VHH binders against p49116. Designs and how they scored, part 40

Target 1, 238 residues: p49116
Amino acid sequence: EGPLLSDTHVTFKLTMPSPMPEYLNVHYICESASRLLFLSMHWARSIPAFQALGQDCNTSLVRACWNELFTLGLAQCAQVMSLSTILAAIVNHLQNSIQEDKLSGDRIKQVMEHIWKLQEFCNSMAKLDIDGYEYAYLKAIVLFSPDHPGLTSTSQIEKFQEKAQMELQDYVQKTYSEDTYRLARILVRLPALRLMSSNITEELFFTGLIGNVSIDSIIPYILKMETAEYNGQITGAS

## First folded at step 1 (VHH)

Design zC3 (framework vhh_ozoralizumab_d1)
Fold by OpenDDE, second read of step 2:
Structure zC3 (fold): chain B 238 residues (1-238), chain A 121 residues (1-121)
Amino acid sequence: as target 1 above (238 residues)
Amino acid sequence: EVQLVESGGGLVQPGGSLRLSCAASGFTFSNYAMYWVRQAPGKGLEWVSEISYSGGSTKYPDSVKGRFTISRDNAKNTLYLQMNSLRPEDTAVYYCARSDLEEWLKYGDYRGQGTLVTVSS
């Protein structure tokens, strides 16, 4: 069997909505997030191994890890997205909720901690200077996680994850031969992804777009969308 | 999954009273401000009432002020709307709604299926 990922899977280009407003609004933030989500999911679809798992299994995988993929995407696209600015805008909007007693102190704390975790994770990735190949493999490792409940074909998923890990190792060894511990430094960042609440992520980035519809519920539809349709929808929504 | 289930709607004569209830589940109810909104036939959604997460603050539009009272029981995860002095123009489907985190929408995105209130002689 050939490699899990090819050079085509390294490309991860996010196109932001245009024009950027002077003041970031919910529409801009949600649209940006949506584009990233779609890009992440379509990236997954582009992997032959992912396709080989079948529609039911690959849907289940994405449902289980979409938040992690999304977060890795945020880190990877942080500069293009002006993520710090987005997060600052979100925090600013939350101030209104605080002042008007829309949220309890406990909830505010939870949300703020989540935002902090997101920012810290992205900053940590930036400090490591993670490249496009490394991101691709990390996303693959996250995608092909066999330890989520309710998954079928767990042996095959595990095999794909191992393959991703091996390819990452080979890449790092080849590209960063002078940094013996780079692989370890990169991999130890992954646990942070699982500390993040998918619900809070959804509420922060996707409120107003999906209404009462959950990300989980729309994942099957996104995965069925053709790339051409996706591109058309993104361009048409702007 | 966030769930809101409204109940208590029905047919009432002008000047009558109804009490609506909303059962909340799938989230920490006491963490969120809650709203009542309504949609009359052929009209858009109208904000009817709001209550803070603690219940310490309530707000009403002029259209229902003095007639409607919003309340909540956080221990029971239930929102209430006492409607007095009902008018024909109050005829609508009434929805319970949860506030969103950033207050992008005036009355939040999460709503139930609603309960029909018909005021007619």
Scores: ipSAE 0.263, ipTM 0.671, lowest interface PAE 1.6, mean pLDDT 90
Fold by ESMFold2-Fast, scan of step 1:
Structure zC3 (fold): chain B 238 residues (1-238), chain A 121 residues (1-121)
Amino acid sequence: as target 1 above (238 residues)
Amino acid sequence: EVQLVESGGGLVQPGGSLRLSCAASGFTFSNYAMYWVRQAPGKGLEWVSEISYSGGSTKYPDSVKGRFTISRDNAKNTLYLQMNSLRPEDTAVYYCARSDLEEWLKYGDYRGQGTLVTVSS
């Protein structure tokens, strides 16, 4: 009936930890990434269609796609985060690990390939000049993916995904009317998100998490947070 | 989900020996250097030993060099610490830790609950 997303769902404003340290460290990177993850989950929670699927389905969907949502968020917020600087710092430490025989050559190659894939994805999105509406719909398309194993209500999820695709098409055709192939260029970027390892993302961005917690274990907790608790986590103030 | 489970601690007399084990799961064990670290009551974490991903290189602080031997079995995803000639000052909770890409945390990413070693007569 109504639109899947409203103008409020286009707003995606990351507030970085302040002040920025003189030297980048794992805690600053983890805090920045955690704020982006929390913002992404709060964004998903605010969608009426998502709420309508129920708590169990919501948890299953976010567990399946958090890495895709997070990567889209990294691309959207790359300038605010100074993502290129963060990745350069990680590469520098990886080179030091080679000197000290701390990781196998195969593992270093795996992680470096992940960083290069991430940089290429962010660069392609920047080159296409993806706007806030396009990011919102791309996030909705990956969120409402009916093809993850173990999902229930897959027919309803598929309908929401199709609605996201149709609304994106309508937006692009009206806003970029002279660029006939823009939608195709945008959509062919999405398969790359599925090829990025959530384990490597977790190692690069969330290694500073207190306790031995995984992103998978904290997702249900974040999705159950009251709005006030959620806002407290995003701002870091308590 | 990364899991490290330490075992083998206990009460031992000075001059005795213990062998600690760490069972690793949820990651490709053979791709990471591993550490043993310890924490004595009321003190901070102390690095005890380090082993390269292949097992070809080991490092020890002077406090345990010649007494402790770190080893690994990559086929069994298990890390070991053979402790000989134990002293009362070796009394601590011992943790198995994984190295990570980011070296700002010198002692690595410890995942286990630890195993208590008490050296007392």
Scores: ipSAE 0.000, ipTM 0.288, lowest interface PAE 11.3, mean pLDDT 84

Design zC4 (framework vhh_ozoralizumab_d1)
Fold by ESMFold2-Fast, scan of step 1:
Structure zC4 (fold): chain B 238 residues (1-238), chain A 120 residues (1-120)
Amino acid sequence: as target 1 above (238 residues)
Amino acid sequence: EVQLVESGGGLVQPGGSLRLSCAASGFTFSNYAMYWVRQAPGKGLEWVSEISYSGGSTKYPDSVKGRFTISRDNAKNTLYLQMNSLRPEDTAVYYCAKDYWSELGTFDVRGQGTLVTVSS
């Protein structure tokens, strides 16, 4: 009973490594991306409905949707991250790689297509002026997706997704009462999240991750972190 | 999951030669430039050689130019380093590296490395 999300789930504050270096490097980009990923997973684990599904289901859901959550986070935090500057640096690197024969043309094309999809998504969200409540509900809709292969408890997950959709509809109708088609414009943006490859996201934003640990392998660890450990990851230690 | 496995190191006398190999898996090897880097005892990582994704161009620092040759076999997903005229100062653990963002000055070193000792 009660609402799926509370006001505490609307706050989404990314603390960036300070300051942005004169020349972007892989470590700065990876640190920034890691903080956003940790923030996104901490957000998910704070939802009572999510907790109620149990550890195994929680791990499976986040493994299936982390790229969608991360991309929504990139769009929401685009200004804080100076995402346009980061993407411009990546594009510049790719253009130099063509001239220096460092990457195949096929690989460059795949990565450029991913960057264009990401930029288009972030621009569409910015043009719609998506607010904090709308982002929270869109993340919930993505998180409680019952249609990923291998999931159990799919009926319960579907019920939570429907609740997220209903609460988003109620919010938009009350807050943006004069804009009859706003909800439809927002919802048609979501399918684009599934067109973005999680493998390319890992390569672009998590290249500086030390060792041979994949995002899929660290997800259970992050979900079990204590609040103090999590805060250390997103803010840095004194 | 990206995996790089270095081999071919050993003990060799000054003036000798060794050929190192790196077996790559978990990514499309032929799409990436590859690097050899080394770490001498008590020192940081030092760039040793670079090869383009096609094998069409190579780069070396002055310390090894003319002595070391980097090559690759894209059909076998294998990187090589031919080391000739070895010197005691070449003693180090050698790593192969994949660096998607080479212009940003970072090396993605994931293997255990292979030890090269040059001494009599």
Scores: ipSAE 0.015, ipTM 0.493, lowest interface PAE 6.8, mean pLDDT 84

Design zC5 (framework vhh_ozoralizumab_d1)
Fold by OpenDDE, second read of step 2:
Order: structure tokens, then C-alpha cells, then sequence
Structure zC5 (fold): chain B 238 residues (1-238), chain A 120 residues (1-120)
């Protein structure tokens, strides 16, 4: 078999809603997040190895790791998204909710900690100056994680993950030959993704769009969307 | 799995009273503001009442203010709506809803609803 990823999988261009409002509102934030989510899932779908696992397994994988993929996407697209501004807006809204006694102190703490984790993760990735290839391989490693419960074809998934890791290693060795420990520095960031709550992520970024519908429930539909349909949604949502 | 189960609906005469209950499970009930919303036949969803996570504050629209009282028991994970002086226009399916981070009118969770019919 050929490589797991090609140069086509390195491209990860997020198109933001236009125009950007003077003040970020929930709709803009949710729309931006939705676009990123779609982009991330369609990226996964574009990987031949992913396709080879079959629709059921694909769905299960994405359901298991969508939050991690999304978070990596946030980090990768942080500048284009003005992520710091988005997070600030979320915090500001949270303050309003606090004033209105909508959330308990415990819940406030949970949400604030989650936001902090997101910000710290993205900042850490920025400090490492992760490039597009490295992001692609990291996303692949996250995507092809065999350790999620309920997965089928775990041996095959593991093989794909190993292949992603090997390709990343080769890339880093070739591109950053003078930085002996770069690979290790990059990989040790991945555990932070597992500390983040998918539920809180969903509440912060997606509830304004999907209401009572869960990301879990819509994943199969997103994965079945045609590229043309996806593009249409991007243009239509603006 | 998050569940909100409403009960207490039924047929009542104008001027009568009903008490609705909502049993919550699958999430930390005490962390969220809770709401009652209703949908009359042929109409959209209408906000009916709000209560803070602690129960310390309540809000009502003018349409039900003075007649309806929202309360909660966090120890029992239960939300209540006391409805007094019921009117025909109060006829609707009533839903229990959990507060949402962004919008209190688009809750994260909503129950199946309970029908309240006010008729002579």
C-alpha cells in the first residue's frame, strides 16, 4: 500500500462566514464551528484508508474522536478563526449567564476550565509552530485510534494509526532534522485532547445551531454529504 | 441519557388549577436553570416560566404572571409548575426544558410534554 496521507490531505482551509460582525454573536460562532466540524469530517472522509474501513466503522471512529479532531482543527485554524476573540466572546456570555443565575458554581467552573484547556492547547500548538503536514498526521493518529470502545476492525485501525505515526516520524526527521526531539514534543500534546469534554464543546460551539440534536446523531449525515452539498451549505449559510 | 419526563396534565375547567411535574435524569439537574415552555395548537413554542439553578429567582411572561408558579426540588431532580386560574388560552402541550448556555429559549434538553386542556 502507498502512503496513508498525500499532499492533498495537508490542505486544510477553513472559510469563515462573511461578513464578520463587529461583535461576535452565538450564530457566528456556531456557524464557524459548524464549518470547521464539516471540514474536519470531510477531511477524514477523503483519506482512502478511512474509506476502506466501511461506513459503519467510519461513523464509529468519527463519533469517538470528533471532539479531538475539532480541537485540532481549532488549533490549526486559530488565526483564521480569531479563536481568541471567539473564546473571549464565550467567556463574556458566560458572565451574563452567571449574573442571571443560570448556571451553578460547579457548572461555571467546569465550563471555564474547559475553555482554559482549549486555549492552552491551542497556545501550546502555536508555540510549537506545528505545520500543515504535522497537523494532518496528528489528525490521522487521532482519527485512527483503536482504543475507543465498540469499534470494529481494530487491527486495521491500529495499522493505519501506526502508518500515520511512521509517516509523521519520517516527515519530521526529514524536515526538522536538527530538532531531534520534535516528534516527541508534538506527540506528547495529544493526551491533552482526551481531557476535554465533548459535551461542553458541543454546548459552547454547536447548541445554537442544532438545538437538541447531538453532534453524535448528525455525524452519519455529515459523512454522507457530497462535497458539492457541503460547499453549498457554506455559501448558503452566509 | 438525558431524560425529562413531564406529568400532571389533563382536562380542567376555566378557573381551575393544575400542577405539572417534570422528572429529570441523565444530567446534573442542580447545575441548570430550568424552564417551562408550551405549544398551543397551530402556534409556536412559547416561554412560560424560568427558574434559576438554585431556585432563588423566577421569571414569567405577562401572559401567566400572577397565575403560574415555577419551583424546583434539586434533591429530587424535579421541576414543578403550579397553574392557577387557568384559561382556555392556556390550552397547550407543556414541556419541561433545561437551561442552555447560549439561549434560554432554545434549551439543551426538552421532554415529551404533557397536554393541558382548559375547557368548559
Amino acid sequence: as target 1 above (238 residues)
Amino acid sequence: EVQLVESGGGLVQPGGSLRLSCAASGFTFSNYAMYWVRQAPGKGLEWVSEISYSGGSTKYPDSVKGRFTISRDNAKNTLYLQMNSLRPEDTAVYYCAAGEFWDSYTPDYRGQGTLVTVSS
Scores: ipSAE 0.178, ipTM 0.625, lowest interface PAE 1.8, mean pLDDT 90
Fold by ESMFold2-Fast, scan of step 1:
Formats: structure tokens, C-alpha cells, sequence
Structure zC5 (fold): chain B 238 residues (1-238), chain A 120 residues (1-120)
């Protein structure tokens, strides 16, 4: 039994690459994003309920939801990453691409809409002042989604999602007892994560890492890595 | 998922011509500028040609200007390089590259290459 998440699962500490370059470049952005992705995968692996589902089911879950986990991680670590500066650099590069006819107007619109959705999401989370406990449970709700196509053991996954929802409810009601609608306001933000394209996330943040191979194709390898191989990434759950 | 497959390379005599093709899949080809790059034996990657997403503008270094012509067929997701007046120094593996949002010459988004040998 016990709680779905322990206090160690609330700790989510991103270590940024050093030294920080004077001018942001693709290498620094991709390295930063890679570290956040590794931190997110390590966080998921550390959950006993996740391990209990078995390796095949675990891999399928993370392959289905990595973009949602990554986007929650971007929101949670926005200050550490200087995400607003990274997005401004992307927009500046996109403006230069317009001037040089390197990208079509349709592509520019698609990428700008994605950046706008990401900014809106991160801004909404910041305005709600989402704390570390809330982020941990929101990530758990996203991770234990029983409704992705091709999943097995969907009843057990649903049970863990319901447990995450119940524990989040208990936490919010005790910690923010005066704000009756806080939980609803937080949960209604989650569907927006599925409207953000994983392909555009790959292109913006992982261009130098993945090449012709998608992030969902490398996830099985990341999930099998030893803790030491995460190169100093610490979740407080190892 | 993203694939770039070059073809059309071979052995040709100095002064001869070759046409390279690159079949693209796994992304919306018409949204990106495309590039040809080459690597001669014992040398680094050299930019050969660039074409805008629409095909409306092209760029060439002085080493190939007037001899090479880049073109694209967005309906067929295919990039071409017409090489005329070939010289021994054009001998290289030629790679098709997608115009990445961040880096136009990323190795991860270039094809396997096609060998062009210019020799008598």
C-alpha cells in the first residue's frame, strides 16, 4: 500500500550545463533539454508503482507521455533554465529564417503557435504558483494515463492515476484550504499538454541529439541506464 | 523516422555531368530549405548548394557556381543537384541535408551519401 509518491519524489533538481555561453546556441539548448529529459525519466523510474507495472508497460507509458512530462518539467524548471531567454532565442532565430526564406510561412506559424502554447502553459502554472508537491502529483497523473492506445494493464494504470489524484486532492485541501477551486483550476490545465506536438518539441529542443531517430525510440535505452550514467542528474529519489 | 536517401553518384570523366537525387520522407519537405554538402577524401564537410523552401532562391560557393544547379520538386519530396563540367577536385561523398530550424548542416539530418568519382 503506502503513498504513491514519497517526499523524495517531490525533489526535482535540474543541473544546468556549465559554463553558460555568452550567446545561447543550439548545443547549449539541446544539452539543457537532454538533462531535463534524463531527470524526468529518472524521476519516473524511481516510483515503486511504475516499476511494479513491468518493463514493457513502463516503457510504453513513458513513450506515450514523454512530451507531457517534459513540458511539465519545463514549467517547473523555467527559472533554472531561463526558459524565457531560450524561447526568445528561438523566436529570434525564426525571425532570421523568415528574412532568408529558409522556412515556409506555414512552418513558421506552426512553430510560433507551439511556442505560444508553451508560454501560455508555463505562465498559467507560474500564476497559480504550483508548488513542488503539486508538480510531482501532476507528473504522476500524466504518467499513469490509462487512455493511450496499445497499453496493457490499463486497470492497474487507472488505479495508480486515481491514487495520484486522491493524494493531490488531499494535499491541496490541507495546504490551500481557503481556495475551494484550486484543485479544479490546476487539473483543467492538463488537457493542454496533449495539444502540444511532440514532433515540434523534438525539433526545438532536441535537434542536435536525435537526428533521424525520435525521442520515443531512445526512451527504452534511457530507462535501462544506471543511476550513475545520468551524469549527476539528481531527483532525490535514487 | 526522418529519412534522406541520395542516389545518382558514380564514376565520370573530367568535363562530364551527373544528376544527384535525394528522396525525403518523415517530415514536411516543402517547409524547409535544403542543402547539398560534400566530403572529399581526407577533408572536412564543404557546403555545395542551398535552395529556399519554395525553390525561389539558390546559393552556391564560388567553387561550383556556374557548374552546379540545385533544384527541388516539393510535390515529389525530392531534391536534385545537376553537376556539369565536373573536375577531379569534385570527387567526394555528396550528402543531402535538411535545413534544420537551428543548424542547416546537422549530421543527424543528412543522408547516407552518394559517392561521386571524377577520374579518367
Amino acid sequence: as target 1 above (238 residues)
Amino acid sequence: EVQLVESGGGLVQPGGSLRLSCAASGFTFSNYAMYWVRQAPGKGLEWVSEISYSGGSTKYPDSVKGRFTISRDNAKNTLYLQMNSLRPEDTAVYYCAAGEFWDSYTPDYRGQGTLVTVSS
Scores: ipSAE 0.094, ipTM 0.575, lowest interface PAE 5.0, mean pLDDT 84

Design zC6 (framework vhh_ozoralizumab_d1)
Fold by OpenDDE, second read of step 2:
Structure zC6 (fold): chain B 238 residues (1-238), chain A 119 residues (1-119)
Amino acid sequence: as target 1 above (238 residues)
Amino acid sequence: EVQLVESGGGLVQPGGSLRLSCAASGFTFSNYAMYWVRQAPGKGLEWVSEISYSGGSTKYPDSVKGRFTISRDNAKNTLYLQMNSLRPEDTAVYYCVRDTWYEGLSQHRGQGTLVTVSS
């Protein structure tokens, strides 16, 4: 078998809605997030190993890790997205809800802490200066996690994860030979992803678009979406 | 998964009263403001009432103010709408809606309960 990832899987280009409004409204935020989600799912689908697991297993994997993939995507695309600005805008929107007693103090705390964790994670990744290859492998490691409940083909998933890890190790050793502990520094960031609530992420970034529909429920459809259709979505074609 | 189940609708004569209930599950009910909205035949969604997460404040549009009363029991995860002095124009499907961090009226509503006011 060949490598898990190729150079084609390193490319991760997010196209933002244009033009950027002066005021980042909910629609813009949700649209941006949706594009990132689609891109992330499409990326996963482009991996031959992922395809080899079959549709059911693929769906289960993505359902289990979409929040982590999305968060890695946020980190990777933070500059292009102006993530800090987006998060600030979200906080501003929350302030309105707070003032009008729309949310309890407990929920406000949960949401604000989540936003903080997102920001800190992205900042930490930026400080590490993670490159496109490293992001690709990290996403693969996250994607092919065998430890989620209810998965089938866990042995195969584990194999793919190990392959991703080995390829990452080889890449880091080759590219950053003078930084002996870079791999470890990168990998120790992954646990932070699992501290983040998928429900809160969904509420913050997707509620404006999906209504009562959950991300879990739409994942199968996203994964079945044709590339042309996906591109159409990016260009605003519905 | 967020679930909202409305009940209490039915046929009532003008001037009559109904009490709607909404059973909430799949989220911490007490964390969110709640709303009642309604949709009359051939019309769009209309906001009918709102209540803060704690129940400490309520708001109504002029169309129902003084006639409708929204309340909640956070211990029972239930939202209520007392409707008095009902009018034919109040005929609609009534929906319970949970607030979101930015916009509440378009998100997380149940299947609704039909209220028909007719002589």
Scores: ipSAE 0.747, ipTM 0.885, lowest interface PAE 0.6, mean pLDDT 92
Fold by ESMFold2-Fast, scan of step 1:
Structure zC6 (fold): chain B 238 residues (1-238), chain A 119 residues (1-119)
Amino acid sequence: as target 1 above (238 residues)
Amino acid sequence: EVQLVESGGGLVQPGGSLRLSCAASGFTFSNYAMYWVRQAPGKGLEWVSEISYSGGSTKYPDSVKGRFTISRDNAKNTLYLQMNSLRPEDTAVYYCVRDTWYEGLSQHRGQGTLVTVSS
C-alpha cells in the first residue's frame, strides 16, 4: 500500500573507477559501463514490488529492459561519466576502422546511427533538466513494462507500471506546478529507448567482458548477488 | 549469440597441408573483418592472418607469409585458412576471431581446432 518507490530509491550515485585517463581505452569504458549496469540492477532489485514478482519474473523483466535502464542511467550520469568524451573516443575508433577496412559501410552506418540516437536522447533529457525523482520513476515505468514477449504475471507488472505513472504525475504536478505539460514532454521521450539496439550497446560499452559472455547471460547472476558484492562491483573494492 | 565453430585440424607430417574452416552465426558475417590466431602449448596467442569484411584485403606475419592463405565465403558465413608447407613450429590450437570493433583478439573466438605437425 505504500509508495512504489521510497526516498532511498531516488538516490543513484555512480562511483567512477578512477580519474579519467588522459587517453581513453576499452578497459576504462567497460569498467565505467559495468559499474553503471550493476548500479542499475542493484537499484531494481532493491524495489519491494520488484522482489514480490519472484526470481523468474525479475530475470525475464531485466533481460527485456536492461538496455533501456542502462540508457536512462547514461543520461542521468552523463556528467559524472563525461559521456560526451567517451562517445567521441568511440567515434574516433570507428573512423579508424573505416580507414583500415575492418568494418563494412553498412555496419559503420548502423553503429553511427545508434550513437546519434543516444546523443539526441541524452541531450533531450539534459534540456528537460530531469531530476532524481523523475529519473527514478522513469526507470520504474521502463522496468515494470508488461508488453515484453514471454513475460508471466503481466497483470501485476501492469499495475506496478500504472502506480509508477501515477506517482510520477503526483510528483511533477506538485514540484513543477507552473509547467502544465512537463509530464507529457518527459513521457514522450521513453519510446526512443526501444529504438536503440541492445546488441550495439553491448558492443560499444561491454566489449571488454571476458570470453563471449553476453549481458543476457550475466543478468541472473547479478540479480542473485548479495549487497556486499554489488557494492564491490560499483566501487571496485575487493 | 555470436558463435564461431572451427574445424579441419588434425595430425599432418612436415611439408603437408590442411584447410581450416570456421562457421559463423549470430551476426552479419559480411560486416566484419575476421582473424585466425593460434596458441602453441605453453605460449600466448599469436596472430596468424587477417581478412577485411569484403575479402579484398589480407594480412600475414612473416612467420606464415607465402605458406598460409586466408579467405572467406560471405554467402556461406564461412572463414577459411589454407595452410601449406606446414612445419613442427605451426603446431597449435587455431582460433577463429571476429573483429568486434575495438576489442582484443581474445574476444568472440571459437573453441579452436588442434593442428599437430609431426613426423
Scores: ipSAE 0.054, ipTM 0.519, lowest interface PAE 5.9, mean pLDDT 85

Design zC7 (framework vhh_ozoralizumab_d1)
Fold by ESMFold2-Fast, scan of step 1:
Order: structure tokens, then C-alpha cells, then sequence
Structure zC7 (fold): chain B 238 residues (1-238), chain A 120 residues (1-120)
């Protein structure tokens, strides 16, 4: 049938909260991250191939890959979010936590390693100058991952992933015809997303969500939201 | 998933004592400083006590200093609050709280709480 993604699925526009405050605070960071998360889930839900897999499969896929999708979104929206400034503020807080004996050195090391991996990933994507089409297809590749435990319909998921890979290949070969190895450079970046802890991502960006629930537990409810509710979360409307 | 389950609350006479417990799961308990916070009827959250990740340092506001003792058992993933010489003004829902990794002063993450009523 037609292409896996339409032009509407290639566009990915994050609407930030009111202009960045002079002094960053947890509320601004969490609000910004929540908008990106909702934008990412709305993006996934809008894909016809994704819809065709059915509710249970959709929930399982997004639960398995939300951190990868979110991290790709952070890289894509790094300039809009001023992500480097946000990460610098978090690092400053961690250094103060060492001074005040609030966190153990082992925990601080784990979180710092996560931040360094995130910075390395975002910097590598920026250096490669990944465009909107490439980001859309990379997100599709991670979304349609057939290798997560507990999945049904794995053959169909694999076919959608292969379709995403093929369409990315076609795009890169036509648009960047002069760079024979560009696709390989892009694809070798993806395994790093699996090394990033979803638990640490939650601590850094989603602190202040209801304290005894995880992103995994709210995903089924987010995926069932009406379009107006998604738009409200994406734009910060009341 | 981070979970904090408080227990040990109840009705107690003025001058009495209670020991609150908090069972922590879903995170490495020994890596974090922990807090007790309370909310009296019709009032906001009030910080009650703080303990460092190792248990080597504790802090108290003047309102409870000398009466309350915070402690922890990192092997059991459990936080305690020993409350002595209880007064009617100590009546509140008591919450065990984990600080946010990147922000100091957050007392929002907490369990369901345990009610302490001090009344004659």
C-alpha cells in the first residue's frame, strides 16, 4: 500500500510553555517534558500502521519504547527546548546534592552517566544534522520493534519496521546522494537508546507526576485520550 | 515504580508516643535522603524531619526537636519516626517522602499517609 508515514506524520512541532524563566525550576522542566511526551504519543497514535495493530499491541509497543521515542524527541527538539541549559541546571543541582549529603555518590554517578549519554546522543544527532524526515523514520523504526518481550503480531510489526527502514533508505539515498555511508552513520546511533534507563529519564524529566505511578502505568490512558485532550497537553491549554 | 507505604498511626492521648514506619520499594533506598512531612487539618504540608542517605545526619524544625527522632534501616528499606510527648497540634496525616534527584525541597512525592490523632 502507500508510504508508512505521510507528510503530516513527518512534522513534529513542540510548543513550549511561556518563555523560559530566568531561573529554571522543576515545574518548567516537567511541563516541557510532558508536552514532548504527549506529542510523541500523539504522533505514534496517528500512524495508520500503528492503529492497524490494535489497542493491546499499541499499548505494549509504546510501553516498551517510550523512552527511546522521548530521547529522539529531545534530540530533535533540543534547540527549541534549550536542552543544554536544562541539563546544566540538573547537573548543578546534583553537585549541590553531593555537598548536602542528600544523595549517595553511587546514585549521583548513575544519573550523571545518564546525562552524559543523553548529551552524547543529542550532540551526535546534531553533528549529523538529522532532518525531520530522518527523525520521523527513526522514531518509526524504534516504535515498530518486534523484539520486545510479550508482543503478539511480531511478524506484522517486523514488516512495518522493515518498511520504515526501506523508506528511510530511499529518502537518504535521494536527498544525500553524495554521502554513501550516511544511513549507516545514522542507524548505528539507535542501539545507544536502549542503554538509557527509563527510570532515570522519569526522575530527571517527569518528577511531579503522581508519586506512586510510572509512565508505563499511564500510557494506556494517554493512548485513549481524545484528540482535543492530546492537543491540550501539547499546547498547554487549560 | 517508587512506592512508599506508611503505617503506625492512630489515636493517642496527649503526652503519648507513636512509632511510624515507611516501607520503601521500587528504588535503591540507601541512595536517598528521606523525609517525614505532615498535613494538619486545614493547613498545608509541613516538613517534620530529614535523614541523610547513610543515616549519619538528621534535621528537625524547632516544633518537634527533642520530641521526634527519625531513623532508617537500609537493610530493610524502612524509614521510622519515633514520636514522643505528643500534643494536640501534632494531629495530622504523616507522609513518608523521597526527595527528587535533581531538586531540593520537593516534598510532593509521598505515600498515602498515616493519620495521627492526638486527643484526650
Amino acid sequence: as target 1 above (238 residues)
Amino acid sequence: EVQLVESGGGLVQPGGSLRLSCAASGFTFSNYAMYWVRQAPGKGLEWVSEISYSGGSTKYPDSVKGRFTISRDNAKNTLYLQMNSLRPEDTAVYYCAKPEDYWLGSFDYRGQGTLVTVSS
Scores: ipSAE 0.014, ipTM 0.417, lowest interface PAE 6.2, mean pLDDT 85

Design zC8 (framework vhh_ozoralizumab_d1)
Fold by ESMFold2-Fast, scan of step 1:
Structure zC8 (fold): chain B 238 residues (1-238), chain A 119 residues (1-119)
Amino acid sequence: as target 1 above (238 residues)
Amino acid sequence: EVQLVESGGGLVQPGGSLRLSCAASGFTFSNYAMYWVRQAPGKGLEWVSEISYSGGSTKYPDSVKGRFTISRDNAKNTLYLQMNSLRPEDTAVYYCATLDSWEYGQDYRGQGTLVTVSS
């Protein structure tokens, strides 16, 4: 059979909102994060293996792993997003909030620990100089995770994950033949993604979604969007 | 799912009193500062009061200072606004809000409760 991913699945181009504000605000951060989320969902939906699992399975998989996909996307797009500047602005806001007694110290500690874990992850990926092919296969490994509760078709999902792992191995061995341990260094980074709270990710990046909406609740609607609607949300991303 | 449900609004004569309540769920209420904001017909959102996560400090704009009192019961996940000496200009939809974000009064808010001060 053909490869799990085609060259079109390696291309991952985030288009930032313009103009960039003089001072970062929650609306700009939320719009930027929303574009990355839509790009990530469009990427997943475009994979033939993903489509073959069916609508219910697709929704369950993405609900289970959107935070992992989003975090990989943040690492991959860190430069174009100026992620370090965004995180610095959030940290400054949190420090001001404790001084004004707006949030409990325990809550601020939880959020700061999440930011530090995110920075560590992004820095580790940058230090490894992860390329576009490697990111595509890491996202595929995360997407086709058979071990989430409530999944159907787990044997087929596991086969797709194993295919992703095999194709990543083949790519790394061919492209980085002199670095025998590169694949191991890359793969040991993945477990950290599951330790990061999706609720805190929503709070940091999706606060501009006013009201009682969660990413979990909107995922089915995003996945059902027509290709033109996805492209409208991520205009210029190709 | 974060939910804020306001109650206690109604029609009251100038000089009257009302007590608003807000039932909070879906988040750790005791970890967040809480706010009351209002929107009069044809006007933008106006900050009315705030209370720290512990209830140890409160703040009010001059327009309501001395007339309104914000309080909270962390054991019951409930926020209150005691409104005294009500004026026609206090007529608005009143929203319970929390800022688990850096955008003032723009994070989570309920559906609101209408307060009409009129004869």
Scores: ipSAE 0.000, ipTM 0.351, lowest interface PAE 10.5, mean pLDDT 84

Design zC9 (framework vhh_ozoralizumab_d1)
Fold by ESMFold2-Fast, scan of step 1:
Structure zC9 (fold): chain B 238 residues (1-238), chain A 120 residues (1-120)
Amino acid sequence: as target 1 above (238 residues)
Amino acid sequence: EVQLVESGGGLVQPGGSLRLSCAASGFTFSNYAMYWVRQAPGKGLEWVSEISYSGGSTKYPDSVKGRFTISRDNAKNTLYLQMNSLRPEDTAVYYCARGSEDFLYWTDYRGQGTLVTVSS
């Protein structure tokens, strides 16, 4: 069999809404995040191994891991998104909300801790100078995680995860041959993704969604979209 | 359905006073911070006062500080704005607004507004 990922799966190009507004607002943040989420799901759908698992498994798998995929995408696209600017604007708003007694201090603390974890993760990835191949395989390792509660076909998912890990190891050892511990440094970053709340991610980045629509509820819809309809969403042309 | 209904606006002479009221329904009023915001014709929204859920904390911008007083009656689900020493530049539609639970918004719902005209 061929490799789990092809060169086409290494390319991950986020097209941002343009121009960036003078003051960041919830609609700009939500549109940017939605484009990243759609790009991430399209990326997953394009993998032959993922397609082979079938629609029901694909939906369950993405529902279990979308927050981890999204967070890896935030780290990978941090520069093009100006993520540091977005997070700074959110932090400023939260600090003002505490000062004005507008929100529960306990809830604000939870959200601030989440932002800190996200910043730490993105900073770690930046310091390691993770390349496009490494990101593609890290996303594949996260996508093909057999240990989420409620998943079926776990043996097949585990085999695809193992294949992703083997291919990442081969790549890192050939490309970064002088850093014998690079793979270990990269892989130890992944458990942090599961400590981040999908509910808080949704609140921070997807509050501007029209209606009371959750990410969990739209995942089956996005995964069933025709290629043309999907491309319209990620480019904003629909 | 969240509803905020303002009343008490009208025409007043410079130096005069008005008391605005806002009747809230469709949510637990005592759990939310509340705001008064205003909009003069052709201008954007301007925050003019805020009050914590308990009434224990209030804030005002320099433009109205010392002249306006926000208060609330949680038993009656009612918000008030006492406006004293009114100036022509206070002419605006005044809106009652509920504090947002969303991290990127200050307020989420506002009423239809009540017009305050300060003129001779």
Scores: ipSAE 0.012, ipTM 0.210, lowest interface PAE 8.9, mean pLDDT 84

